# Designs tried in a protein design chat: VHH binders against o26223. Part 49

Target 1, 191 residues: o26223
Amino acid sequence: MKLLWTSQHIKVTVHIDGKVSKMDVLEAIKTRRSIRKYQDREVPEELIDKILDAAMCGPSAVDERPWHFIVVRNREMLEKIPEVHPYGAMVKDAPVAIIVCCDSSLEKIPGFWVQDCSIASQNILLAAHSLGLGAVWTGVYPLEDRVEGIRRLFSIPEHVIPFSVIPLGYPAENPGTRDLFDPDRIHLEKW

## First folded at step 19 (VHH)

Design YC17
Fold by OpenDDE, fold request of step 20:
Structure YC17 (fold): chain B 191 residues (1-191), chain A 124 residues (1-124)
Amino acid sequence: as target 1 above (191 residues)
Amino acid sequence: QVQLQESGGGLVQPGGSLRLSCAASGFTFSEKWMSWVRQAPGEGREWVSGISWSGGWTDYADSVKGRFTIARDNVKNTLYLLMDSLKSDDTAVYYCARHKYSAFPEKFDEFDIWGQGTQVTVSS
């Protein structure tokens, strides 16, 4: 019996009405896409708060929680970010961006902050998607030119390391879903 | 090999104009901030102008502001310096330099690649 996996097009019915349809975690993960086009619509502060709450719910090494977040809504600053990030052009079109940073003074074990901030960044993306927003992860660390560019632009202290810039907004594109499952990448017990 | 090569220097009279070019190779030019730096005989290095990777952000030293224009062609991997209203004090070797950071330089050690320079002489 060949189980015909009928690709049930999970119609993400974005009910426009105030009822935040609760997206389950697997749906959020599987249907999330990088969104680089945004509507000319502001993102409510309440949604940003929820996203940031989610960002802080990820695990961290020895519970060090080294992350800080800069929420950027200023148009001038949003327009400058692409100048210091050559692949951040979409940031100028977003109503808001979150810069994820690591405070090195909070590190308990060196080096795990990259994982911690990655988890935080991914949670931002998933939370945004679950809330009907689009976002994209633009990498800053470990590229020194971008790290220092963002640092200087936002006057970030030396002990704080910019990690990622994540523009957010209501999506103005629908890139569709992808099936990225690759069984050849799965090894049982040994390589 | 990463390389910057300046050209376009020469002898000009005061009030004249020159266009310097810097050909970049061996790296992704379009991702890097660039600057012009000059050094007059017996003097230290002086930052002249800088430009962001896109060209959307430029800055100039006060000494050249309003007279010089920095530009770039990322398709041609070339940096330019348009120099108008040249003065005797503009006489120097002009260097093209790649930024380490996506920011205007605060120190000369923030450049990681330098050209060989091109001589500009402004004299009557």
Scores: ipSAE 0.856, ipTM 0.931, lowest interface PAE 0.5, mean pLDDT 93
Fold by ESMFold2, look of step 19:
Structure YC17 (fold): chain B 191 residues (1-191), chain A 124 residues (1-124)
Amino acid sequence: as target 1 above (191 residues)
Amino acid sequence: QVQLQESGGGLVQPGGSLRLSCAASGFTFSEKWMSWVRQAPGEGREWVSGISWSGGWTDYADSVKGRFTIARDNVKNTLYLLMDSLKSDDTAVYYCARHKYSAFPEKFDEFDIWGQGTQVTVSS
């Protein structure tokens, strides 16, 4: 049987022959965890395409869409990332990584590219999770030594800013659910 | 204070060997890329070799490749340059330098701390 919700709901559950076909958006947000251990298993190109499509669906300041993405599968390159990015040690064990970049020539409002690329990066994490993959955001910007290290490693031009490196793969760990809600962070009407 | 101090230079015959040391203090050595740079009398500076923070990635100028070995000891906070098969062209003051970026340098202003240098002289 099918149970369909109206478009006003945040969860769509479609059952055909008893199978659940998709994850509710709130469930995806709540259950996504940083995954740093991956199976020795290739990630199909089609899944990467879906993830990047999702990344580009994010809003951006004045619709500037300043993002570019580098997909890294070459083993030797993945192994060099930790030498220029110390907090990216798990990248050497990932089957693939995505580098999120800003093309500053596409900026329409100076400085908002950080928010734009953060949104794209989070969408990558959520889309990967919904497709059964694990990922983690490793920060590059604003640390100048890492920004320049990644830029030179991948021949990224001077007007393009590497923002984050996101290794991903089929997960080899399950860190479980966390409860991070803190009502003291909520202010009504004013501080 | 942040300091780099080279030692191990001296006079050596052609074909000889020397080991240079650079003692680092005042910063977290194990988080920084490092290089050796040399300057011969009356000449500009020449990058000799560089090494990543872990030691896992090294590179050398063509003039020294196969003869020199860069290494580091992150427990002792010391950078090394093992120089073999020395030639008269290797005569120079050798400087230890700390990188601004986690990358091999493209310009000399990409080193933010320099040692005082140690003289290496290769002659018969």
Scores: ipSAE 0.376, ipTM 0.723, lowest interface PAE 3.0, mean pLDDT 90
Fold by OpenDDE, look of step 19:
Order: C-alpha cells, then sequence, then structure tokens
Structure YC17 (fold): chain B 191 residues (1-191), chain A 124 residues (1-124)
C-alpha cells in the first residue's frame, strides 16, 4: 500500500497537558524523551506522513539520501519484531513502527550512510515528539544478529540495510525532562 | 572468553529419555538465538532444534519433532534439550551452537560459537 502523501499542510494541533501548544525546535530537542509505553490509540496517517517528511529533510553525504522507510502497522508483524530484537519489547505495544533502512545502491561515499540514517532517525524522534507522540530509537545496525533478523522478517533485499526500528504512539508515560548539558565535554580551540 | 559447554549425554535404551544442557558464558546469552546440532559417526551435521532469545519461537527438524523439546533459562545462561522416545538413529554427538542472526539457521555457517559436544548413545 503506497502511502499517498497528501501535500495538505494539516495544522496539527498538539495538545500537551490539554493545551494547544506549538513546540519550537529547541524545545523539541530539549524535552524529547524515549517513550516506551503507548496508549491504545491509533496514529493518524497524516502524522506519519509529516514524520516521514521530516525524516527526509535531513542532510546526507553529497545529498545521497540513501534512506528508505518501512511503515509497519500490522499487528502480527509488530508482535514479531521483539523476537528478532531483544530490546524491542515495546514495539509490540505500539500502534505503528518505522523501520529506517539504507539502500546501499544509493550510497555515493562509503560509510556515510550511517550518519545519514542516524539523522533521519533523529528527525523521526523529534518530529514525533513535536506532534505529541512518543517514540524510541531501537538500534539495529551495526549488530549483525538484529540486522539479519529484521531483514529476514521483512524480506528486505540484501542491498538494503536495516538501521533502526522506531515504535511510535501516543505516550502513556511521562519520564520528565533531563538536563544533559555537560561543560566538561566542551573544549575550546584544542583538547 | 565466549564458551558453550554441553552436558547430560550418555547411554540410554531405546524409548528412554535424556536431558541435555548447554552452559553459556562470556556473552549475553539472553540476547542470542540458540540451536542444537548433532553429528553421527560417518554422517554430516544435522540441525536438530532452534530457539529464539526469549524462547517464544522454537523449531525442530522433522526427525525429532514431537519427541524433543528445546528450552532455555536466560537467568541461568543455559540451553536445554529434552529428548524423549529416543531411537537408535538419535545416536550422535550433540552440539549447542549460537546463532549469528536472530533467525532460524539456513546454513551451518550461521553459527558463530560451538560447544565441544556431548555423546548420546541409544542402544539396547
Amino acid sequence: as target 1 above (191 residues)
Amino acid sequence: QVQLQESGGGLVQPGGSLRLSCAASGFTFSEKWMSWVRQAPGEGREWVSGISWSGGWTDYADSVKGRFTIARDNVKNTLYLLMDSLKSDDTAVYYCARHKYSAFPEKFDEFDIWGQGTQVTVSS
């Protein structure tokens, strides 16, 4: 089923704590948390489209844009993912998951696809958060057991590399915010 | 050091039962799929059974289906093979093996760690 990308700019009103709020970029970055519990509520396709749009807006090496996305809503498949991903237990509880993949045939410079797909994955997380959804990055690459597990489960071609599995849903937890600023990690002019 | 060590083999009469154990060390056992593979003298290797990391998925060779049960204890880092209704044809060295992938094996090169094996002899 080809996701018909309807270009309609749907103003998504995000209700955070019952209030309609627009989240700016810095707020999204600073307040994002990994969410592993989800409500029993479907995620509208329009939100997924917006998330995927954001995922494709990140930079890539020489603009290679090697990413592909598998959107998984099938309950049976969602329930199978934890068997091939030991730390993907929450996927079975999510209404939808996005699998970020690299098509190696699109790679122009070797090795940069990891950065490209990382950026795409992070954009998915930020976009989801900004839209009032919770998500978590479950790492697949570079662990061979997970990569091949996901590959076989979804019949992914050999030239396509599963990178991450990102379950999404309306959050059923609030982990709170963290201050992660560490000045000891900042070096001026030299180490 | 990554290691697998089988135990529980022995001599048993036809129709008897054995329980094999495989002790895993040196890696996170609970994250890995595992299998039993056997080899009879003068014969090739035969995949016997496999199990997912959680134990939620199991599979068996047709030759042992309904007679053998694979199980695991992730707290004890131990893989098991319960062998019931043993036949003479079950005589072999039994190996536990770690999967490279989170999937049932398609080839023997999809195992990256092997135990030393334990001898199972079924004879009257």
Scores: ipSAE 0.868, ipTM 0.936, lowest interface PAE 0.5, mean pLDDT 93
Fold by ESMFold2, fold request of step 20:
Structure YC17 (fold): chain B 191 residues (1-191), chain A 124 residues (1-124)
Amino acid sequence: as target 1 above (191 residues)
Amino acid sequence: QVQLQESGGGLVQPGGSLRLSCAASGFTFSEKWMSWVRQAPGEGREWVSGISWSGGWTDYADSVKGRFTIARDNVKNTLYLLMDSLKSDDTAVYYCARHKYSAFPEKFDEFDIWGQGTQVTVSS
């Protein structure tokens, strides 16, 4: 892959599975799957930039935007995440992970940061998928064991709450699409 | 009931070896970080060693580095401390302790379950 740089901004032209990927938003939502196996292939910085831009486009309670993101590429750090997160084994095999955090000093309405960071996390998954990457949301909050483990591993200050760890990379698996629509979950007017 | 039971303590000569065991029951041992903590007579508690849930990340107090090895068997739900080259200042009651968090502890209130302890005495 050939990289092109300009004096005003940094751009990278990449191929996704030999084809240019374009995806309608409904298609992205319906076809996104949790991906836990990744190719041994770097994810360009510009794709991470696009993913984080998308993450920050989410709505938040009273526009408080409490989110912060830690981008982790260091192999030693990625290999330590499974030691503090028992179900995060795939993180050590990912070329990069994003830690979604809440800065509690940015809260304007207490308690809605969980919804805010969940929205940002889902946007990361959808944006990654639309760019030909695979990702999975590994839960951190509200499990205090994992919250404190991740906080100490990455020197995250006490007022910042790690919410999720999202490993991502070019997928090395295809679990297929699922049809999960269930009309019995829809209630008209009342329960 | 959640329990930790230590065993393997005893009297040993300087330069000798012991293996401590800690049998865990009543919780999912393989999901928890564990430590050994010791307390010499008339002294406060001293963290000795800790180990991640998988066993892949260990750490030791400076006083025991190179002489002690922490290990775990997640099939048998057992934590171990292999103590080599024992010295008289290793004499203490040794406790098995479960971490609240998946991290090496900064304070002793970060252990939520303690065993009853096993006495190790290094003397001629």
Scores: ipSAE 0.352, ipTM 0.726, lowest interface PAE 3.6, mean pLDDT 90
Fold by OpenDDE, fold request of step 20:
Structure YC17 (fold): chain B 191 residues (1-191), chain A 124 residues (1-124)
Amino acid sequence: as target 1 above (191 residues)
Amino acid sequence: QVQLQESGGGLVQPGGSLRLSCAASGFTFSEKWMSWVRQAPGEGREWVSGISWSGGWTDYADSVKGRFTIARDNVKNTLYLLMDSLKSDDTAVYYCARHKYSAFPEKFDEFDIWGQGTQVTVSS
């Protein structure tokens, strides 16, 4: 019995009509890709709000919710980010970027803020994708040069730690989907 | 091992020119901001010039502005300082220094790696 792997081309029919088709959560997770090329198109504030709402819906340690978000639309600032982030070149091409930060004063258990902000960052990526946007996680923390670079660039207070920079926009590339499932990484009961 | 090695120093007449080089090794040079710092005899350290990782941003001390040019070649892992219109007051040991941060330095403790320095002497 030859298992015909029918490559179901999930035609994401982006119905142009205003109804943002609700992407299934598993679909969003599985089909999300890092997008580094963007259309010359503004991202509506409504979509950013939805993305930020999603960002704040993740769990956090002891419900500390230490995250803050800087929404950057200023073209000059977007163009400056690559100078303090060597791998942030795509930020200059994005219509908007979200900088995820941790307010250390909100931290209840030391160290968990990294997980909290990671969850928030991932939710941003997933939400963006589900809304038809492309995004990429550009790592800031824990690299001190980038952390302080972003801090100074945006005049971020000392108690607030830049964690990630996430440019967002309508995608101008389609990297396709990939299967990342690796059964060799699964261990049952013991290593 | 992380290393910076300066070269190109020497004796020059006032009004002369020199090109300093700093060879970087042991780290990803293209990711780091870099500066030149000098120390004259009997004087403290003086920041001279800084450059972003890409070379897109440069800055200079007022004392050297318009005369010195900082540059870098990320392929060659080399930092440069082009020094024109040299003055006696430019006499110093010149150090290459790696930034801790992706920003122009506010303090000398914001450098984490230093070269051994190269002597520049401007004398008639």
Scores: ipSAE 0.887, ipTM 0.947, lowest interface PAE 0.4, mean pLDDT 93
Fold by ESMFold2, fold request of step 20:
Structure YC17 (fold): chain B 191 residues (1-191), chain A 124 residues (1-124)
Amino acid sequence: as target 1 above (191 residues)
Amino acid sequence: QVQLQESGGGLVQPGGSLRLSCAASGFTFSEKWMSWVRQAPGEGREWVSGISWSGGWTDYADSVKGRFTIARDNVKNTLYLLMDSLKSDDTAVYYCARHKYSAFPEKFDEFDIWGQGTQVTVSS
């Protein structure tokens, strides 16, 4: 057991079998920032597996779980994404990207797949952050030009809808924490 | 008021060269993929070449590969087709077309805006 003393007087970090302690979930949520600059460093497959496991833990409408994920490491393909996604320039500099897709054949109620895939996408961002990686969500759906561009680039069938492209890697920037709490957005009992 | 206006066509001898221009207005040109499409007398339309919004990705029909070069100038909102080593088979009306999608087209209904065309005639 290892004890660390801080300005808060007592702060304890416990290491089990050499593993680093996990970040508190509220800390992860509050400190996650969009990261668009990455080190020239591979992301191990093990970490991608953990991130995708987390993505699939999200709730979905009537447990439909409509998501599929394409893991992109091929340099040629990463370099082509910006040509079909004007605001995805950082993707070519990432060691890996995850494309979050909806398989409409798994949809059980119309239109909730957007919420489902949004939850999976946010879980990817949080899991990446907790593992020491940086990521950013670049929007694809509902922009039809981007949807079709990504679909054709990755040979995605018509019934599968690319939702987001999430480049990730070890961060090469630190934009810092933000204070975004706004009490005026909170309404008690009614609007 | 979206408009595409081609220019630069004309009569040229076999082996000659031409540069076609297409002036774009009424939309954000730098966000759209663009193509050249041609139609020879008495024939259907043929896709000639396409270019991504940045100019970083281009493709060509086999009939023109190595002889034609597509380019764009996003500051001047202009699309170009540089045509070298022209043959009689290249005689056609050449149209500038805007893509609906950020992809090379599979069908002609994937172009939502067309120019009026410019005639290219290759004849000795």
Scores: ipSAE 0.358, ipTM 0.725, lowest interface PAE 3.4, mean pLDDT 90

